# VHH binders against Gluconolactonase (gnl): the designs that were tried, part 25

Target 1, 316 residues: Gluconolactonase (gnl), of Zymomonas mobilis subsp. mobilis (q01578)
Amino acid sequence: NGSTIGKITKFSPRLDAILDVSTPIEVIASDIQWSEGPVWVKNGNFLLFSDPPANIMRKWTPDAGVSIFLKPSGHAEPIPAGQFREPGSNGMKVGPDGKIWVADSGTRAIMKVDPVTRQRSVVVDNYKGKRFNSPNDLFFSKSGAVYFTDPPYGLTNLDESDIKEMNYNGVFRLSPDGRLDLIEAGLSRPNGLALSPDETKLYVSNSDRASPNIWVYSLDSNGLPTSRTLLRNFRKEYFDQGLAGLPDGMNIDKQGNLFASAPGGIYIFAPDGECLGLISGNPGQPLSNCCFGEKGQTLFISASHNVVRVRTKTFG
Key: E = the ipSAE of ESMFold2; O = the ipSAE of OpenDDE; V2 = 0.75 times the mean of E and O plus 0.25 times the DockQ between their complexes.

## First folded at step 8 (VHH; framework vhh_8emy_2)

Design b3 (from b0 with S57N T58K N59Y S107K S109T; at its last look DockQ between E and O 0.56; V2 from the best seeds 0.00; counts 0 for: pae E 3.9 > 2)
Fold by OpenDDE, look of step 8:
Structure b3 (fold): chain B 316 residues (1-316), chain A 125 residues (1-125)
Amino acid sequence: as target 1 above (316 residues)
Amino acid sequence: QVQLQESGGGLVQPGSSLRLSCAASGFTFSNYWMHWVRQAPGKGPEWVSVISYSGSNKYYATSVKGRFSISRDNPSKTLYLQMNSLRPEDSAVYYCARESGYDRYEKGTYYFDYRGQGTQVTVSS
């Protein structure tokens, strides 16, 4: 495309170390129903991103542009009528095994996809015999454990879905040995999550207009939460300012700066919690998620109907 | 100023076809997803179809899928809705609407900042 959208707003001089406010927000993909879960695949040098409602996973390269990588990306055909509002894949990460790990909302599972053969396999699809709602996002620890969220967004009627088996929307941790822990069951709409580089903090967003929060969980040596604090409530931005979006996906750079979707765009938080700046897109179009790619200094952002990239000074 | 003007409605028999047009002006047409919505007497508005910026992606309500086809001509700033195999339940005022945003969270709905005056479609034997 080559076109640009949005702007970068500086809230602190500290932002200058992370990115330049004059940096263009370049559109690299368009005509997407809802873009989500971008992930850079180093082996192959390409970007994947999800379109959950369209049930498509797309691939992007600078040379070839956009193509279909996986269709269906989530629920296999035929899709049962009236059960899924978003049958496709959502958040994605490259695992330590080199596979694409997928929060598959439609399949209601954490899945793996081979980046070469595109073969799929189930990692985990239930907790204590109850199927997941619709896994949304995931994040790996250094040990190979994976944290993931399980809100009801993939299901028709959400919490009132006829096929929902859990009476909560959980945040889970899957350890390398296969142990699955429910680490949070009290959030109404857990969505994006990220680990600090030292893995002492877990950030989790709650995409509920009644409680639009980003939380910071303190983690013990086993990677389990001991307490949480509120990073920020976005009620003002959502209700008073009428900005588009809710707390959604997030990522983190090597220095521990958090890039978190919320009403208005991608907010950048320093490790100490200071909000340093805001990347915004088109008015009325939320920025749902982000990831670092290329040589580590490119931030890819799923921007509603578009996918954009922003050159950063910091490394992912 | 932003303007949308629908045309092409009328009275037709069941099974017939009709093609609606929407002339857009006052904005960069190709920078917006465009929608058709309809409202029947005594009913709330019903979303019908949407088309992406370039027209490469199209989506339809279940009630019209396979029968209706949305298209656009960006150079002439015109939106179309080809309606085939019309049914009495398709009778409504049809509006062309410009998307201003959408909620993919709790509400699961499109938002519109502008729409036309509408064109009446009546399907009756």
Scores: ipSAE 0.883, ipTM 0.938, lowest interface PAE 0.5, mean pLDDT 96
Fold by ESMFold2, look of step 8:
Structure b3 (fold): chain B 316 residues (1-316), chain A 125 residues (1-125)
Amino acid sequence: as target 1 above (316 residues)
Amino acid sequence: QVQLQESGGGLVQPGSSLRLSCAASGFTFSNYWMHWVRQAPGKGPEWVSVISYSGSNKYYATSVKGRFSISRDNPSKTLYLQMNSLRPEDSAVYYCARESGYDRYEKGTYYFDYRGQGTQVTVSS
């Protein structure tokens, strides 16, 4: 559109190395049913993002604006009546093979999409013979392992879904050689995740209002968790301040600063855990996920019916 | 004062068509995403359709996709629902609703701050 939303709040002078508080939060897309899972495709210089309830993967460029990239983006038509809340794709990343890897809530799988031919194929759809719930987000290690989350958000009735096969909502690691590990089964609503640049830490959000946390896991040399600590609890922001959202998507810059969705917007945490700032939408407007693009100094943010962008001083 | 007034319901036979209208007043109609929601006797509310504030994007519940068409006319502040190939299971009170938010996490559904009185649609077997 060309309009702006929201504001940026500084909590620490350390934010000044990351972005200017006066930077506009520019609207680049409108009329989206629900924006999620943005990814920058460097080879071709375009943004992809998901519209999970619409079952559409959308593309944006500055010169052409928004267009349809894949429809359906997830579950094939017809959608089984009463089984899916969100039949579309969600989180997306460019994989080591140059393809778009997709947390495909409606297909209940990790899928990959050739960005040129747009052909889709299944990477993994089950663990020990049980189907995933509805994968939500994913993140690659440098070695090509992929971490992903499997909350029930794509399924009607969530944990009580008639088609849910697992009695937990897992965090998984798929190794480059195809080994699949369940690395965390105890979170009620695992959602976004990111690795620190040195891969010693895995951040995982929990989107449950009863436990609205961002956790940080210490990883061993095999990329498996050995312990966890709480980065932040957002009960006050959600219940006392009534801020929109719950802990959701996240991404990380080259310096290890975490950009994490939570009630109120995208919070920026330094590697030591200090909260440096907050990018907020309009009142009542959640910001659900983000990615870096445009040579790494543009933060693209999914903002409910919109997609927005913010110029950064840091590099993603 | 925000007002939404539905009309166009009635008693029809299976396979018939109806066109519902919703007249809006008391707010800037073109700044809001607008919805149709229906409620059958003894059941909870069921989301039917939504249209973006410009009318460029439209989305439907799987139960009505391909049969119902939502539209809006912003100059006249009117929302429409064209209902084709009606079935007995479409019988309900239909409400025009103004979107105030979306609960992606807890319920996975839209919040509405205003709705009309509703218009009854009855499809007799």
Scores: ipSAE 0.162, ipTM 0.539, lowest interface PAE 3.9, mean pLDDT 92
ESMFold2 (binder alone), look of step 8: mean pLDDT 84; pTM 0.849

Design b4 (from b0 with S57N T58K S100T Y102W S109T; at its last look DockQ between E and O 0.74; V2 from the best seeds 0.00; counts 0 for: pae E 2.8 > 2)
Fold by ESMFold2, look of step 8:
Structure b4 (fold): chain B 316 residues (1-316), chain A 125 residues (1-125)
Amino acid sequence: as target 1 above (316 residues)
Amino acid sequence: QVQLQESGGGLVQPGSSLRLSCAASGFTFSNYWMHWVRQAPGKGPEWVSVISYSGSNKNYATSVKGRFSISRDNPSKTLYLQMNSLRPEDSAVYYCARETGWDRYESGTYYFDYRGQGTQVTVSS
């Protein structure tokens, strides 16, 4: 609709190589129940994003605006009464097969969607015979392995859900040959994740206000974690400053700069961990996730009831 | 500088109708989802209804669905609640509220950064 929101704050002159602080944060979609999981589909030049509580996957193009791509995007109708907070899809990525891979909170699975026929199929829905909670986000390695998170946000009552089968909220790795590994079981609310471009690091957010952290895992040559270091704790931002959001979705550019949702907006971290800047919404408006699109110099951001975009100098 | 001012409350009989208004100033009204919340004496606040930026999406608490209708007029910066078939249990102070987001992570409730001073609705039995 041509309107803008928020502001960009510079913490380091190194931000100047990434984006201009005067660049508008442009609204491209409105009237969304809760925007999440944006993905740019290069083959066709369009954005997809999820509306998990609405159970809708939406499509945006600059010429046509917003339309429905899939409804339902997740759990088949009718939704069992009282079991789901978010019956829809969430995080999405284009896989090596050209299909849309989906952290499908309502179906409780990693799914894939053919972008032409819109047919859905299950990739994986359990670990050792127990159903996933409600997968939230995912990220591919160059080899085609997929890392994904399994917090309880899709389930009514969260950890106390009557249908939850696991006693943990896991981070998993699915190898290209189909081996599924539980790589972290100790996070209370694993959410967004991203790999560094050289794949020596895995970033994972924890959306728990008691431990609102972004973690960095060192990876061995097999893509498995060997150690963990704290990138940032956001307790002060959440409790002392009252900033909206908790650590959520993230993405990474070609230079290894991390774009990570946390209380206050999308934070930009250099590979060495220095915080370079912050993209904020309006006061009290959380920014939950992001992706690069178009020619890699547009950052699309899910912003509650909106989807917004920011032009960048860097490439995603 | 942000202000929300409710009006249109009063004392009515069961089965009556009332139309509440909320006048907004000090912000771009059309950029916000707006809500009605009510609070009866000795009780916590109860969410009543929500309307999207354009008015295309609306939702209601189950206790009022089918009887209440939310609307907005963006040019005049006014939010409305049409209340039909009023019952004694609808008696409360009604507030309009400006939303900034949804507490997806914990409570499942909406975040409000401003609400008005309220208008009293009393339905006599």
Scores: ipSAE 0.306, ipTM 0.646, lowest interface PAE 2.8, mean pLDDT 93
Fold by OpenDDE, look of step 8:
Structure b4 (fold): chain B 316 residues (1-316), chain A 125 residues (1-125)
Amino acid sequence: as target 1 above (316 residues)
Amino acid sequence: QVQLQESGGGLVQPGSSLRLSCAASGFTFSNYWMHWVRQAPGKGPEWVSVISYSGSNKNYATSVKGRFSISRDNPSKTLYLQMNSLRPEDSAVYYCARETGWDRYESGTYYFDYRGQGTQVTVSS
């Protein structure tokens, strides 16, 4: 609709190579209950994004605007009463097979959707016989492996859900040959994740007010973590400054700059860990996730009730 | 300054209908999601309904779904709540509230920065 929100704040002169602070944050979609998991589909030139609580996946193009792509996006109807607080799809990526891979909170599985026929199929839905909680986000490696998070956010009463089978909220790696590894079981609310371009680092957010952190995992040659370090704790922004949101979704450009949701908006981190800037939206409305699209220089952001886009200098 | 003023409440019999209004001023009405909440004597506040910026997205509490209808007129900056098939348990003070955010993570609750003085709805035979 051409309206703009928010602002870009510069913390380092290095931001200028990535993003102009005067760049408008343009609203492209509104009236969304909760926007999540934007993904650009190159073949077709359109954006998909999730509305997990509404159980809808929507499509956006510059010419046609917003339309329904998949309803229900997650759990099939009828939805069992009292089991799901968000039955819909969440994070999404285009896989090496050209399908849309979906962290499907409601189905409690990693799903894939054919972008043309919209037919869905299950990729994986359990670890060692226990159903996933509610997969939230996913990220592909060059080899075709997929990392994904499995917090309890899709479930009524979260960790106290009657249908929860795991006593942890895991981060997993699914290899192309079908091997599924649990790579982290100690985070309270694993949420967004991203892989560095050289695939030596895995970033993972923890969307817990008690531990609002973004972690950096060192990966070995097999893509498995060997250690982790804290990128940043957002307690100050959350508690002292009262900024909206928690560490949530994230993405990364070709140079390895991390775009990570946290209290206050999307923070931009250089590969060396320096925080370069902040993209903010409407006060009180968290920015949950982001992805690059169009020709690689457009950052789409799920901004609570809205979806916005920001032109960047860097390429996704 | 931001102001919200509810009206339209009253005493009605069970099964009757009532239409509440909320007049907004002091801010760009169309830039906010608006809510109805109610509070009965001796009870905590209960969320009733929400409407999005343009009105294209509406949601209701289970207790009122199918009976209540939320709407808005952005040019006149007015929020409405059509209440049909009223029940005694609907008796409460009804407030319109301006949303500032939503805790999507743990609480799942809406945040409000302003609400009106409320209008009394009493359903009794």
Scores: ipSAE 0.875, ipTM 0.935, lowest interface PAE 0.5, mean pLDDT 96
ESMFold2 (binder alone), look of step 8: mean pLDDT 83; pTM 0.834

Design b5 (from b0 with S56G S57N T58K Y102W S107K; at its last look DockQ between E and O 0.83; V2 from the best seeds 0.00; counts 0 for: pae E 3.2 > 2)
Fold by OpenDDE, look of step 8:
Structure b5 (fold): chain B 316 residues (1-316), chain A 125 residues (1-125)
Amino acid sequence: as target 1 above (316 residues)
Amino acid sequence: QVQLQESGGGLVQPGSSLRLSCAASGFTFSNYWMHWVRQAPGKGPEWVSVISYSGGNKNYATSVKGRFSISRDNPSKTLYLQMNSLRPEDSAVYYCARESGWDRYEKGSYYFDYRGQGTQVTVSS
């Protein structure tokens, strides 16, 4: 494609160590209904990203461009009428086992996909006998535990869905031994999440216009939250400035800088909480998620109808 | 300034075909997803169809799927809607609309910043 969109805005001189403001935001994929959950697959050197409403997972390489990787990406055909507004896969990560772990909104489960055979298997699909709503994003700890969010976005009528079994939208932690813990049940729309490099902090976004927040949870030695603090409320950007989006997906570099989707684009936060800059896309088109790829210095961003990449100085 | 002008509407019998056109000007046409929406008397607006930048992605309302076909010609900045097997319930004013965004989080609906004056389609025996 080679076209560029958006701009980078500097809020602090500290941004210069992370990203050059003159760096082009290059479009690498287009004509996407809604792009989500980009993940770089080192083994094979390709990018995967989801289109949840279209129920498609796509693959991208510099040489071959865009192709279909998995269709359907989430719920198997035929899709029951009136039950799913987003039947496809959403957030994705490469697990310690080399498989692609998928927050599968349509299947209502955490799934894993073999990157070679593309065979899928269920990791977990319920908590205490109740099916998940529509898992959205996931993040691995060093121990192999996986945190994930379970908002109702995949379901028709969201919280009022006829097939919703939980009366909350949870954040969960799945331990390597198979223990599943509900670590937060009080957020209205938990969405993206990320762990700090030292794993003492868990960042979680809430994509609700009534509470458009990014929270920071303090974690104990078992990886469980003990308290939370507000990183930032985005009410001003959403309501007063009318910027597109809500707190959504996020990622983190090796130094602990948070790259978090919110109204207006991807905000970059230092570990101490200072907002250093903003990556913006097309007006009216939210940037939903991001991941690092290639040799670690490329930030891929799901930008509504497009997927873009930005060269960084920092490493993911 | 942004302008959208629909044409091709008319009075036709059930089962007939009609092709609508929308001439766009005042903006880079190929940089926008384009939509058709319609509004019948006494009813609210109904989304009909969407087409992506290059035309590689097309979607339709359930009520028109299999009968309507959306297309675009970016060099001439024209949007089309081929309507086949027309029914009386297809009668409405049809509007060409430029997408300005999508409410992914709540409504699951498209935003439009511009639309034309519309063209009347009447299907009657």
Scores: ipSAE 0.780, ipTM 0.893, lowest interface PAE 0.6, mean pLDDT 96
Fold by ESMFold2, look of step 8:
Order: C-alpha cells, then sequence, then structure tokens
Structure b5 (fold): chain B 316 residues (1-316), chain A 125 residues (1-125)
C-alpha cells in the first residue's frame, strides 16, 4: 500500500516510553468493507482480521498482502433476508489450544477455527437455552477462561431484532471447565474488553452514544467482578467535538497500558488511568479495534476500510 | 469544488435496461467509496448500491440484487449503474454519492458528504 493516515497526539510525557508522535500510521490493507477484530497468529507470522458485513475473514502478510482466509467467516450463505447486518466473524484471539477463537456475530456463537485446516467448530452458542445475540469480542485469562461480549450489532434492528432471544446484551465468562457465567447484564452496548496483566481488572467498553464509557471492573481471585469504576466517558468527544467512533475494541500491553478505541481513535491509558495519547485516523475515520503483533511491538489497528500499523516501543 | 453529475435516466418500459453514469470532479475519485441512492416521489431516500474505491468490493440493496450492477472507471472518474429488468417500483431520481463514513453503531447507515442533482428514471406500466 505505502500510504499513511491520521496522526498521533501526546497528552503526557509518559507517552514517550510507548511510542513517538512522529511514527507513521501505515496503511497495510485497503478496500475492506469494514475491518474488525485483528489477531496476530505468531505460529506462521500473519495477521487475521474480520470483515463482518462482508462475511469474510481476511489474512495479511507483508509479502502477499491481503487474501481470503475464510469465506464465509460466519453465517452460512445464503443469509436469511432481513435478519443480519453483519453475518461474519468479529473479534478473534489465539486460544490456549493454539486455535483461533472467534466472536462469531453471524453464527451467534463463540467458535474455534483450526489455523491449519481452517475447520470451524462451536464452543458455546447459548446461555440457559437462549441463543446469544451476536458475540463481538473476547479476551482470555491466563487460566484459559474467556470473557466475551454479546451486543446486537450482527442483528438487523439491533435490540429490536426479530430473532433476538435475550432481553439484555451480556458480558460472559466461560471457565476452562465449561461453566458459563453472565457477569454483567446492565450495559446497553458491551463491546471491547481486556484484562490487566495481573488480572485484577477487566476493562469493558460500552458503544452507546448515550453512555459512551469505558468501565473498569475489579476482579476477585475467581475472575468475577466485585466493583466497577468509570475510566472515561466520551460524551464530549462524540457530541461536542463530533469525533468518529464510539468505545469499541481494546488491547493491553505487558506493562498494563490500555489501547482503547473511542471517539477520535485509539486512546492510550496508563495502568493508573492517566490518558497518555491518542492515535487518530483521518477526519471521520473510526479506528475500531487493535492487536499487538510481529515481535510484540507492532500495533495493528482496524480502521474502517483499512487496516493500519504503528510501531511502538512497548510490547503487547 | 466537489461535483457529481448523474446522467442516463429516462422513460422506459418494464423489463428494459438503463445505464446510469456519474461524472466526478474536484477530488481524488479513486480514494473514495461511491454509492447510488434513489428517491421515489413522496418517499424517503433508499440506498441502492456501493462500490469500493478500487472496485474490488460491491454490495446491493436486496430489492435490486441480481438486476443491478455497479462499476467504476477510476481513470475517467466515472461511476456507473447498470440497471436490468427494470420494474415500475424502480422509478425514482437516482443520485451518486460520496461516502464520508459508516455509523456501524447505529442501524447501519452510510454518511454521504456530497451527492449530485440526480437523474430521473421512470418505468411505465
Amino acid sequence: as target 1 above (316 residues)
Amino acid sequence: QVQLQESGGGLVQPGSSLRLSCAASGFTFSNYWMHWVRQAPGKGPEWVSVISYSGGNKNYATSVKGRFSISRDNPSKTLYLQMNSLRPEDSAVYYCARESGWDRYEKGSYYFDYRGQGTQVTVSS
């Protein structure tokens, strides 16, 4: 590709340990209907990312550029008329089994994909006999538990979808032994999530312009929330400044710095909650999610019709 | 100054074909996703089709899928809509529109910062 977008803004001198503001935001993929859910696959050195409305999981390498990894990535074609706005896969992570675990919005499940055979299988698709809405993102604990979010973005008409079975949009925890807990039912649009490296905190974004928040949950030793605090509200950025996006995907580096999508781009928060900087796209271009890859110092960012990368001084 | 000028509309019989064109000027055409939107008398605007800036990805409203084909020619800065098997319900003013964003967090609407004056398509019964 060769082009760059956007800019990096420094809010604190503490950003200097993480990245330089002069670092280019390099376009590595273009012509994507909507990029989401990037994951770095270390065993093979490639990036996967989702294109949920296109129903495609895409692969990128420096030598081959973008190719199709799975089509369909989610719901089998033909897509039932009027039921899905995003029939594809979304958030992805490499699981403890080495497989790609997928928040699969169109299949309405957490799925596994074998990265060699590309075979798909269901991990979990319901809670107490009711189908999930359209899982969006996920994050593993060190013990192999997976936290995931279940907003209605894959479903036509969102909360008013004809096929929605739950009257809430949940955050769930699936333990390694198969126990599934609904750990938060009160968020209107739970989206991205991440664990602090010591797993004392769970960050969850809410992609609702009425409540555009990033929440921090304190976790007990069993990985369950005990209290909640507000990290940041983005109402000013969304309404007063007209910045593109809402709180969306996130990731965390080894030092506990949070890289979180919100109106304006990817915000960088220190573990103490100080906002250190902002990676922005072009005007009107949301940056929806991110992951660390290559040798851990490259931040890959889904940027609407693009995927971009930023070199950092930190390790994810 | 961004300009978009549609042409190729007309009065046709059901089952006919038409090819709409949109001439673009005042911006780097190949850097933008482009759309067709139509509006029938007394109705709100209806999204019809989208094409990626390279032409590699295309999508259509369910009401026109299989009958309409969007294309672009970046060197000539021209967007096209081939409309086959036209029906009376396809009668509308057709606009080409430049995408400025997509609000994924709402009910999936595109934002357009520019569109043309439109070209009338009338399919008589």
Scores: ipSAE 0.259, ipTM 0.602, lowest interface PAE 3.2, mean pLDDT 92
ESMFold2 (binder alone), look of step 8: mean pLDDT 83; pTM 0.840

Design b6 (from b0 with S56G N59Y Y102W S109T; at its last look DockQ between E and O 0.72; V2 from the best seeds 0.00; counts 0 for: pae E 2.5 > 2)
Fold by OpenDDE, look of step 8:
Structure b6 (fold): chain B 316 residues (1-316), chain A 125 residues (1-125)
Amino acid sequence: as target 1 above (316 residues)
Amino acid sequence: QVQLQESGGGLVQPGSSLRLSCAASGFTFSNYWMHWVRQAPGKGPEWVSVISYSGGSTYYATSVKGRFSISRDNPSKTLYLQMNSLRPEDSAVYYCARESGWDRYESGTYYFDYRGQGTQVTVSS
């Protein structure tokens, strides 16, 4: 494509160690209804990203451009009428097994997809006999445990959905031995999450205009939360400044800098909580999620109707 | 200044076809997703269809899917809506609208910063 959008705004001199403000935000994919959950697949050197409302997962390479990877990406056809507002896949990560693990909103499960054969299988689809709402994002620990969020965004009428079985929107942890723990049930719209490199912190966004927050959970040696603190509330950006978006997807580099979607774009936070800068896209078009790829110094961003990439100095 | 001007509406019989046009000016047409919306008397606005920047992606309301086709010509800055198998319930003022955003979180509604004056479509025997 070669076109560029948006800008990088510096809030701290510390940003210079992470990326240059003059770095172009390059559009690599377009004509997407809603881009989500980008993930770089090292084996094969390609990017995958979701289009939840269109129920499509797309693949991108520098040479071949954009192609369809899975259609449907989430709920199988035919889709029951009136049940799903977003039947497709959402957040994705490459697991320790080399498979693509998928927060599948439409299937209401954590799925895994073989990157070669594209065969899908269910990892987990319920907690204590109740189906998940619509899993949104996931993040692996070093031990192979996976944290994931389960907001109602895939369901028609959200919390008022006729097929919703849980009376909460949970954050879960699935251990390698198969134990599933509910680690948070008090957030209205849990969305993106990320682990600090030392795995002592779990970041979780809440994409609710009434509580547009990013939280930091302290984790014990078992990877379970003991307390939480507020990283930032985005009411000012959302209401006073009228910036597009809500706290959404996020990722983290090797130094522990958090790249978090919120009203206005991708905010960059140092490990100590200082906000260092902001990557913005087109006005009115939220940046929903991001991941590092290529050789680790490329940040891919799902930017509403587009997917973009930004060269960084830091490594994912 | 941004301008959108619809045309092509009229009175037609059920089962007939009609093609609407929207002439755009005052902005880079190809940098925007464009929509058709309609409003019938006594009813709120209803989203009809959307087309992406290049036209590579199109989406339709359930009520018009299979009957309506949205297209665009970026060089001439024109948006089209081909309406086939028209029904009386399709009667409305049709507007072309420029997308300014989308609330995918709660409401699921598109936002528009500009729309035309509309063109009247009446389907009656």
Scores: ipSAE 0.866, ipTM 0.930, lowest interface PAE 0.5, mean pLDDT 96
Fold by ESMFold2, look of step 8:
Structure b6 (fold): chain B 316 residues (1-316), chain A 125 residues (1-125)
Amino acid sequence: as target 1 above (316 residues)
Amino acid sequence: QVQLQESGGGLVQPGSSLRLSCAASGFTFSNYWMHWVRQAPGKGPEWVSVISYSGGSTYYATSVKGRFSISRDNPSKTLYLQMNSLRPEDSAVYYCARESGWDRYESGTYYFDYRGQGTQVTVSS
């Protein structure tokens, strides 16, 4: 309803092609337990976002505001006592089939949702007979492959959960023909991910305060990682500056600029790795994930109890 | 100076109801998400419930969902907890608390910058 939060900080004049630092960070939703996984649904012009602890998927439109899209969004009610800390859906993307693909932390699966009927169905829920932990985020290649992360955040006691079946927290690639590859097993807390526009790079966040990194994987022609480099470590921002958040969700614009959640807000990195700017919430307010929407010049951001938007010059 | 003052606790039988109140002063009450937290003897704090700054949204721990109802009255700067169908395991000191953050990544616990002295709820066995 027209209120604003936070600020935008410029670190490089290259930011000027991406957004104006005086652009308001407008609040479009409030009263959310924890906002996550925004996705813009172009056919119908609306935003969906998850509220994982509330087990609700919410819808926002400019003319009608916020409503419930799915409840439950993840695990069926009642929730088994002591097993889930976040039973709801999390990351979401519109798939090549026009359906909403969901990293469903509570159902422990990649799910898809028909946006008209709201019918849910399982895409994949296990690797080699073992259930996923609690999928968190996902990103499509142009060919329709989907990369997704499987940290334990939906499960009570995380890595020590009684129901966790894998001894790792994986990053996976599901090809359009149904082949499922475990492409990284060594990250402690894989979270957000994005592909560069030419799909030669996969960015992956690690949400662990002991190793709060954003990694860049080089991909071969089959979309599989061959090497990795460190884009950025955020220990100083987390421990020394006490900034809210850990590396979390991310997205990419058409020029390959990465918009990545980390302690302090959404950081903007050029394809060469230069940090161009930072979109911050109010003090103590983490910004956990983002997506481009409307006609590609609106960045929607999940901001704890809020969802906010920022007008961009760049196109997502 | 920020102050939170709980009241309404007592000794009750299983199945009974109680209504807790928390009087807030020294800050703009309607600008904050407010919580109830409880602590039983020998245990760490347990989060119970939260209400949004406007009162439009409420959320509950699984252990109390369906039995407890959080509400607020912003003009009187008062937070409430209606507790129905009380059980012996609900016995604890109940605190109202002002939210300052949430550790979603590690502990999963809320941070509170202020809480009251608490009010004792005892459900006889």
Scores: ipSAE 0.445, ipTM 0.757, lowest interface PAE 2.5, mean pLDDT 94
ESMFold2 (binder alone), look of step 8: mean pLDDT 82; pTM 0.833

